# Ledger of designs, part 18: VH-VL binders against Protein ULTRAPETALA 1 (ULT1)

Target 1, 237 residues: Protein ULTRAPETALA 1 (ULT1), of Arabidopsis thaliana (Mouse-ear cress) (q8gza8)
Amino acid sequence: MANNEGEMQCGSMLFKQEELQEMSGVNVGGDYVEVMCGCTSHRYGDAVARLRVFPTGDLEITCECTPGCDEDKLTPAAFEKHSGRETARKWKNNVWVIIGGEKVPLSKTVLLKYYNESSKKCSRSNRSQGAKVCHRDEFVGCNDCGKERRFRLRSRDECRLHHNAMGDPNWKCSDFPYDKITCEEEEERGSRKVYRGCTRSPSCKGCTSCVCFGCELCRFSECTCQTCVDFTSNVKA
Short names: E, the ipSAE of ESMFold2; O, the ipSAE of ESMFold2 at other seeds; V2, 0.75 times the mean of E and O plus 0.25 times the DockQ between their complexes.

## First folded at step 6 (VH-VL; framework fv_prolgolimab)

Design n2 (from m2 with heavy chain S105D; at its last look DockQ between E and O 0.39; V2 from the best seeds 0.00; counts 0 for: pae E 3.3 > 2)
Fold by ESMFold2 at other seeds, look of step 6:
Structure n2 (fold): chain C 237 residues (1-237), chain A 121 residues (1-121), chain B 106 residues (1-106)
Amino acid sequence: as target 1 above (237 residues)
Amino acid sequence: QVQLVQSGGGLVQPGGSLRLSCAASGFTFSDYAMYWVRQVPGKGLEWVSSISGSGGSTYYADSVKGRFAISRVNAKNTMYLQMNSLRAEDTAVYYCAKEGRYDSDEAFDIWGQGTLVTVSS
Amino acid sequence: QPVLTQPLSVSVALGQTARITCGGNNIGDQNVHWYQQKPGQAPVLVIYRDSNRPSGIPERFSGSNSGNTATLTISRAQAGDEADYYCQVWDVSTVVFGTGTKLTVL
């Protein structure tokens, strides 16, 4: 016979409905509550993901990755670091959720209730060896309307399209290579701008716009821009 | 050798527009976020706006959101602030600033000289 | 927008230690950066991430941050240290500066 002390609780019992109201992306699972979360680097933009809160005090953050990318469960500290916050020791105040349309740090939410109650360290982060090197999705802003459009960086050709778009000061929605669109198309909502395709590979040498520095897929040896010149000069054989 | 050189300030009527420029040299411009910070003469500093290294992400203080637009042209090593619907409360010295290297990415290690914007009837 | 409160002014005798405080609710959970600004000049970064000095900043500048208070400490104050000082944090996705402190070296 089970008791509530020490037994896995149903997700619907973790928080009162009023405690979760106005939070974006709430999904109540069998043994967790899930919400949309993020971390902001002004250098790289918002990293958006989903946070799962467990009655054990465990916290897991996941993103949608391209098939073949195994890094899909992060601790909040690991997520903070991979979002571009290089000194990831302040995650309670740097990882945010959306409440009433506003970014609110985890430290000011009820979501840390079970983490704070736990006598054990929340060290159940999942770490996977990278099987493939892939670049995360990136965004390019339209010079006319300011809307941002997602670029898939899965092949050399797609990475080149993104590289060229970033270098074009007059890039417009009509220049978007994947679909024929105009400025009339809605911009992807902020909660959906989670970077995808990123991998934690020690062998990746490649791209300042992803968490996997040094990845050659993002840079081109034939390009004369200073970023590509610097990267090409610094990459190990 | 690392420098931020600003231009584009001046006097403008309420409701008017103005564009500030910040030209960078001595570092790989596209690797760093860039910032605008303003200061009413004799008063404190206020963050205005920032833009990612690629230019793909922008952020604004609530006081200027919807009226100001930050942009950059990495091929020209230049950042801009387009200020529209200007109000008297926007009168300030405007600084551009560069984020620090990896261990100081929340701080601003290089600042421009400042550009005065005056919004007056 | 959160407010980081600093004293309006601080005075220190030449050669003595000055302490400039930056108050905020649970600011010890934030990384605090400090800037020196002399009249008519742009700010200069003197401390980042609570206690680290950029290259070229004398070791007599130091910082600490715990609880509700961050502190910039200037040992062996010199006449050239007379300036305005601002703390700054990164608050989620925005940048917040303190109210500023005028340091006078007597």
Scores: ipSAE 0.386, ipTM 0.725, lowest interface PAE 3.1, mean pLDDT 78
Fold by ESMFold2, look of step 6:
Structure n2 (fold): chain C 237 residues (1-237), chain A 121 residues (1-121), chain B 106 residues (1-106)
Amino acid sequence: as target 1 above (237 residues)
Amino acid sequence: QVQLVQSGGGLVQPGGSLRLSCAASGFTFSDYAMYWVRQVPGKGLEWVSSISGSGGSTYYADSVKGRFAISRVNAKNTMYLQMNSLRAEDTAVYYCAKEGRYDSDEAFDIWGQGTLVTVSS
Amino acid sequence: QPVLTQPLSVSVALGQTARITCGGNNIGDQNVHWYQQKPGQAPVLVIYRDSNRPSGIPERFSGSNSGNTATLTISRAQAGDEADYYCQVWDVSTVVFGTGTKLTVL
């Protein structure tokens, strides 16, 4: 999480002003663009909310339909279900925004640009077993020399090794699990460190969070599986 | 035993008004959205209007907005369609329909018998 | 404004398989519902969400939906299957029906 501010882009650079023209409820934040959105159920009526679009491809919806809503931060799919469209499961076509006074489905707007780019890269990079993840390699820095060593997060065992290393405040080159090395071994060149085992693209700024293989509950925040709990506890220091 | 029984309809001159009724039985009426769908004899089906279970939200096809008003009285298990400023192209059989239960809520599982509305001078 | 295009008519020999198509741009991304309407009667739901049969609908009725085409399939066609058939989708906040197909069993 400490590096996410260094990768944040100004919200005004996510979309040209003309791309947002005539959209209702546009609010440009420091690292997001927010618009008014909604979803229609003829059974329950229109649910109205605010959609935030992030450069990471994340989409967050805050429902304004019920005061004190416990699901103030929803995915578009969860918002679709929350609005009462329980069998649709077609959120790109069912969640709308207002452009020029008309309801326009998200699938016909520019607002899915970063989501689609993120999903495309994940789909093209899905070559490891159990892999629904986009990012495969991370680095851990030696406490003695400052050199960084590459960890491959491509299996459950390798993910565990990375979690353990991140949790060790005295981690050293000699603790490297893949080979017996010391601080005397040369570090990877900086040009090679930019490659993290994901599809290279202008929008891929590296991994800001550990990928938790084998956890079906969530990535690692709010996840109760022991691997994610251990990682969260160790990273917090 | 789930049933929708329609009434109303008939012959009316252009510019006139009619009100259609749809009486429901055999299910908890207030739990379901209700719909009006029309059909010109010999032609296809066209959605006209819908209303939420509570009656708080209404939706209309563009061809009838501002002229038709859907309503319901849940205590009477009855839905209505008030049709004003009628035109010749409104001539059709009007069906009321109920949204499906559980996993079929985008479809119409029960239909009324239909009510003919003729708009002719 | 979206149009769901169906053939005006389809003929099938008794005991053979009929296929009725419903064309729409990227209709495979939507849930398609099918209705049967016999002369002088209200429509009856025969398929919902692409391929599911309501209770009481014979297994001879099946459906599929991918790409730009949804298809209602009626195997071992019987005389009683002669009717008009309509597809239907939900579009944002409106309901759209197909143009309708008259099935004739020869």
Scores: ipSAE 0.361, ipTM 0.710, lowest interface PAE 3.3, mean pLDDT 78
ESMFold2 (binder alone), look of step 6: mean pLDDT 93; pTM 0.951

Design n3 (from m2 with light chain N31D; at its last look DockQ between E and O 0.80; V2 from the best seeds 0.00; counts 0 for: pae O 3.5 > 2)
Fold by ESMFold2, look of step 6:
Structure n3 (fold): chain C 237 residues (1-237), chain A 121 residues (1-121), chain B 106 residues (1-106)
Amino acid sequence: as target 1 above (237 residues)
Amino acid sequence: QVQLVQSGGGLVQPGGSLRLSCAASGFTFSDYAMYWVRQVPGKGLEWVSSISGSGGSTYYADSVKGRFAISRVNAKNTMYLQMNSLRAEDTAVYYCAKEGRYDSSEAFDIWGQGTLVTVSS
Amino acid sequence: QPVLTQPLSVSVALGQTARITCGGNNIGDQDVHWYQQKPGQAPVLVIYRDSNRPSGIPERFSGSNSGNTATLTISRAQAGDEADYYCQVWDVSTVVFGTGTKLTVL
C-alpha cells in the first residue's frame, strides 16, 4: 500500500453522528471534538466551560467561570476544583454536559471512550516489562527561534510525529503537527518542562529519545535513520 | 455556636401560600450554600431547594419547581422558602441545613430543628 | 424518586456490629454521606465522603464505598444507636437521599 497509515486522525471520526446527537455546543475540530460542559457548586453556582476530547484520551477544559480566569487548559479534575468541588475528586460524575436540554454527567456519556481506552493502554504497558513504563511527553526545539514545543507520546501516531520531528534538522514551530502555530507563540514556562505526563508514578519511564526498547509504539521499521535501524535490529526475536 | 433556628409553618389550605424562615448564627452566613430538605411524617428525606452563598444561584427539585422560591438576606443571616400553590403532598417537616466546612462541603453538617407544614382542608 | 436503595430495617444485638447498605449503580464513583435521625429530631451527619467522621462522632461509626454499594458500619452497637439512617449523594446539580433504614438494637 502506498498510503501511510500514520495519517493524522480527523476529529469527525472520533464519534458517530448518532453518539453526539442532542449534545449542546458540539464543534468538530481538526483532531478533537468540543462540547459545552459545566460543573455545579451549590456554593458558587454553575461554572460553564468547553470540553475538548482527543483521540489520545486527553481531555481539556477551557473555563469561562469568572472574569479574569487565568487557567486556559484544565484537566477535568482541575476544572472540578476550580468550580469549588475540590474535595470530591470524582469529576466523571461532577462534570456534566447538556444532552437534550438536561445535565448529564460525563460518566454516563460516550465522551469518555478515548480516556478510558488510554488508561487501559497505560496499564497494559506497565505490565509488559517487569517495571512500570509509560511514555512521557517530549520536547522538540525550533531551528529558527529555539522555542521548544511539547509532543505527546501516547500512541503510535504520536510517537511517529515526534520521531519525524527529531529527525528533521530544520524543524520549525510552523511544522508543529497539533496546531497551526508560528515562532510568535509563547513557549511553555521552564518550570513546566520537567513535567512529562506521568502524574501517578514517580518511577514512570517513557520514551527519552526517538525510540524505546521493545515498544511497538516506537518501532518504525520503514524509517532508515540509524537509531530506528539499530532498535529494529535489537528487537526481541 | 453554629445554629440554625427555624420559624414559620403551620396549617394551610390547598392552593395556599406559606413562607418559612431559617435564621443562622455562629458562622459567616454568606460563605455557605443553604438547603431546604423535607420529610413527610413516617417517610424519608427529600431535598427541596438550595441557594448559593451570594444568593445568585438557586436550585430546585422537580417536584417544587415553579411553586417554591428560595431566597436569602445575608444582612439578616436568614434564608427563606416561599411556598405557593401548596398541595397535600407538600405536607412535611421542613428542615433548613448548612453545607459542611472544608472537606465536608457536599454534606450537611448543621440542621435546623424542623418546621411542620400541613396542607389540609 | 430515589435511586439509592437501602434495606427497610436492620436488627443488631447489643454490643454487636450493624451494617447498613446503600445501593446504586456505580455508587463507588460518588462520595457518600450518612445521617442518623432519632425520632422527632433533625438528622445528624455521622459519615461524610464515604469514610470520614465529623468531630464528635464515635470511632465505632465507619463507612466504606465501592462498586455498587456503600456501607455504614456501627461496631459495638448501643441502645442509643437505634435510629433511622440515610445515605446521600450529589447527583450532578441535585441532592439525592437514600430510602432510609430503621436500625433496631435488640
Scores: ipSAE 0.418, ipTM 0.742, lowest interface PAE 3.0, mean pLDDT 79
Fold by ESMFold2 at other seeds, look of step 6:
Structure n3 (fold): chain C 237 residues (1-237), chain A 121 residues (1-121), chain B 106 residues (1-106)
Amino acid sequence: as target 1 above (237 residues)
Amino acid sequence: QVQLVQSGGGLVQPGGSLRLSCAASGFTFSDYAMYWVRQVPGKGLEWVSSISGSGGSTYYADSVKGRFAISRVNAKNTMYLQMNSLRAEDTAVYYCAKEGRYDSSEAFDIWGQGTLVTVSS
Amino acid sequence: QPVLTQPLSVSVALGQTARITCGGNNIGDQDVHWYQQKPGQAPVLVIYRDSNRPSGIPERFSGSNSGNTATLTISRAQAGDEADYYCQVWDVSTVVFGTGTKLTVL
């Protein structure tokens, strides 16, 4: 039914209603389902966080012990270590969610569905190198004032917003999708252009090309802009 | 020399109360979670309760929730188990135990000598 | 509330190899710890995280864990190995012990 290139998905699109029944903290975002999760260390106590499940198979955890910073996103394995389970390498069994008032390990829930699907198509060598692959932050210049505005490329929706902005020859600061801003807002300092996401290095494990031409996350085959049309027509040359 | 020395125990009527103590020496007590594990005579081991190094978090087996309270006083290097509303089924040898160091942190590397608690009329 | 099932008893001839099993659904996905308990004494940790030996445990004690079964192996069994043996896992926020196995050295 729904194509997820640029449109919001509900929890019913990622999971059936009964699959999420009785889970605590369910929140449906743009292209993810969020639930309350945690990890228990008898040494330090429970660490409580929010788990986001993406159709890409990505799992992102924001620990509530680090309030106020959107940039403190953890893999489940990193969250396991963050909680004080220093020797454990069993995050599927050690990270839990609350179902019916009880702690249930991720391995016994549907929440790993997309992670498991993505793992079947990937070789172990990609994971043994360890880092979650993500796109670098990109910048789009305003047609009126020339100021550059930073786009975070972490999800398909965010990649689509950047793609659309790049395809608009009359893009302006007022078109910025993350905040209502004008040309009056300060441009981000040059030093911050490299402190987000993947660097623009040839050795970067993330995407180094334009969002439209890069990995499958940022390819939009239904898009009619000339860049996507040219890429699609040439991809099997 | 790392050791755990237990005290308390004895014979108590059903519905009664007891307080067990576990005194630690030879390690930095506040760095480690501490545990109570019991063993009904002739039976296996059963985890009862645990407490974080700071004392801020406590955990209980379902069989003792609401009746037992674990605590610690780090300045005294001592952990306690307050047992209330005791039942015949609580009759067991009670051990205190320390979580392991480094890569053995989810196992119990040092145990106390055990203390018998008998709940009978 | 998983049950870690162990055989009630295992016998081994002196000098031979004993194997004590601990069964649980997908126990290979968990870290398994093993304890030895002699009569009238507190348990002693002999294996942690499937296959590691604490300091002071003889190298003839070893462990493995895969699928639905974890196994404690005692090679060159000695009379002093006669004891009860328990496996243990961490289950989410609780601790679960196996049912226990009495090892008899003949």
Scores: ipSAE 0.371, ipTM 0.726, lowest interface PAE 3.5, mean pLDDT 79
ESMFold2 (binder alone), look of step 6: mean pLDDT 93; pTM 0.952

Design n4 (from m2 with heavy chain R101Y; at its last look DockQ between E and O 0.73; V2 from the best seeds 0.00; counts 0 for: pae O 3.5 > 2)
Fold by ESMFold2, look of step 6:
Structure n4 (fold): chain C 237 residues (1-237), chain A 121 residues (1-121), chain B 106 residues (1-106)
Amino acid sequence: as target 1 above (237 residues)
Amino acid sequence: QVQLVQSGGGLVQPGGSLRLSCAASGFTFSDYAMYWVRQVPGKGLEWVSSISGSGGSTYYADSVKGRFAISRVNAKNTMYLQMNSLRAEDTAVYYCAKEGYYDSSEAFDIWGQGTLVTVSS
Amino acid sequence: QPVLTQPLSVSVALGQTARITCGGNNIGDQNVHWYQQKPGQAPVLVIYRDSNRPSGIPERFSGSNSGNTATLTISRAQAGDEADYYCQVWDVSTVVFGTGTKLTVL
């Protein structure tokens, strides 16, 4: 694993290669996937930019506008407004990417996966005041060598990967889902293991506030393990 | 008063060409995107083409792409639709329309009177 | 391109409420605009961005949009409301009109 400063994760684990197939301008960064995007105003023409998708659910757009633009990092809503669609306020349908040569709105792509999951993690009928449960990084030990490997638990898919790894008594370094490694790869240094990758969300006030004891993001109704069965059986209790 | 006045319709043979004009008055023409929308008599509305305020960007429905060309001359407050390789299915009333002001900019607030184009041998 | 499906016709008794629907997959995620067209005339914008009325349109015209259906509502229907009605959305870089509805006031 590379530099493990907080909130860093390899972008190659955000989407399967086939999910990004034929998408224009794909660039996989250290903790994001970047694609070319745009927004069309019939008044002003197409605005073209780069969209970065983060595992936190954050979306950042850098517009390559005329010199003199005061901001080079925009939310999708701000980009929609900047492109001349200021009253539309429907950025999921108005910001597009190119797939197979065609403009496709973000709402019909997998690119909103982490944004949508981030929104859902804060939704519950019994919402507590002023605090929300979030997930921090966890470690899984190799059965062969004992080395621990870092798992991010920011999305349902990531939580499922960690859940499955913890349930596998024969889990090995070669089973690591984020990169092709073996027991020969060096273990992350202990001084870095204390950084659990807490988000910079206003709703998360640090790692002590980002502890989960079980929620709909990290428990699976189709799983037969006792932990998921117990949670699913008591979902309304 | 805001008005769009159209001209240039008529009868034309299949494979022929025709140019429609839309003259604007009563507003700052170069500030607004302009649109062509057509309607087969007795049928519904179909978007055909649009052009940005400066004229630098154009957009077309797939059914007319490569055959029709939208343009504008802002100094003359006039938009045009050059229609080439005309087909029977292009027979329609053609409307020009202006994008709305302020919070209605995705809609069309002023329409021309319509110009009939008939493509028949 | 997406298809915006409208009923071919709707009838309403004088003074009653007419509802004209515009169906499209996830149309509630789009801004819907409505036009009235009387015979031999150009369309007139009556509702924009789901529920807003342009200046000069009576308050008895209203609109809503959620899920897969947008609805134009005309309360206290008058003989003069008899017309064709079209919904319209902006879809990415194109404009899409509904199939049209003939409203008959009985």
Scores: ipSAE 0.434, ipTM 0.768, lowest interface PAE 3.0, mean pLDDT 80
Fold by ESMFold2 at other seeds, look of step 6:
Structure n4 (fold): chain C 237 residues (1-237), chain A 121 residues (1-121), chain B 106 residues (1-106)
Amino acid sequence: as target 1 above (237 residues)
Amino acid sequence: QVQLVQSGGGLVQPGGSLRLSCAASGFTFSDYAMYWVRQVPGKGLEWVSSISGSGGSTYYADSVKGRFAISRVNAKNTMYLQMNSLRAEDTAVYYCAKEGYYDSSEAFDIWGQGTLVTVSS
Amino acid sequence: QPVLTQPLSVSVALGQTARITCGGNNIGDQNVHWYQQKPGQAPVLVIYRDSNRPSGIPERFSGSNSGNTATLTISRAQAGDEADYYCQVWDVSTVVFGTGTKLTVL
């Protein structure tokens, strides 16, 4: 049960308070941050709505243009079009938020951080995409220095080493199974998981690198990739 | 024929007021945003103000905000620029302009002839 | 606001190709419009959304926009092309014009 809570990302962990300072309409949800946003058409005036930013890189804009819009969600591009900028097609520069009383385009804000990470993942070639995909469970933090060390999760034995490391409350850099290292050595480039591969979303749709063998410690319950589903169905949890 | 015909320019003293007019013909006036753009003689173009088709939304350059008021009367096919607290820096040729049709809506496809405003004591 | 920098002047020989640039940080992410203005006249739209010609503008006028530079290209330059040229973009909720370029046809 505790594992289920560990897989969820709180909205407050998406951005530091300082990054959202002076932004209008900030509302922190369970797995999103919401801000007031808008788009300006000199023909029709300002369209105002709420932008939700998700750790998956998804961006959702909700407007109350008419009563009964209970399931409407717009992409930023659709919102740009809806606001009367139908042929502009430059939503990163045309959709704005209010920071310190001023209209600031999304492209100049931190709000696109997760969208940009998702775009980098999609823009790589098929050959390089698989090599750069990392599951968030690959990393184990050192209790002495806090540096994260990337584990291989490609075989049953490697997953067992990772499982044992995750279960060790005193795990440290010297326990790393692949090399003799200490806390003095730099954190691996691959440990910057926010910039590489698999998103930290609770919903892991289509991630085929989830190699978690029968314990909740090394998987998350909302993962819908078929490999994880089949494995957890066939083993004692 | 699509046309914008301007009037209301002239010489005024600093701190004075002036009202510019822009009369439209040949298109459905209320469907389009209208714009004021000025040009100091010998210098470049500067956007001044914009108004929505209905007149419900107005926008201003920082240099004129609080001093100029754009308006329109759609029944008369006419846009106005009320210019108050005029300064020497406001001396320019003032153009009215119409936003373009369809895919040219961010651009200005029809311009008035321009009217000179001179602010001098 | 972004500053749209244009060269003060550009010269072109009759019948040759003129190129007028409009520089701005990431201007390739914006829709760029171009105006021709002859002395004593109002501006005339010659290119909109980077590369589109309004009705009545000759095919020898063309435009491109990439990276930090938008370019107006006038092929087979004629004496009648001698004018000032301005680029223009939409910046959030405001309109920004370039600094202007005087084209001289030699």
Scores: ipSAE 0.375, ipTM 0.734, lowest interface PAE 3.5, mean pLDDT 78
ESMFold2 (binder alone), look of step 6: mean pLDDT 93; pTM 0.950

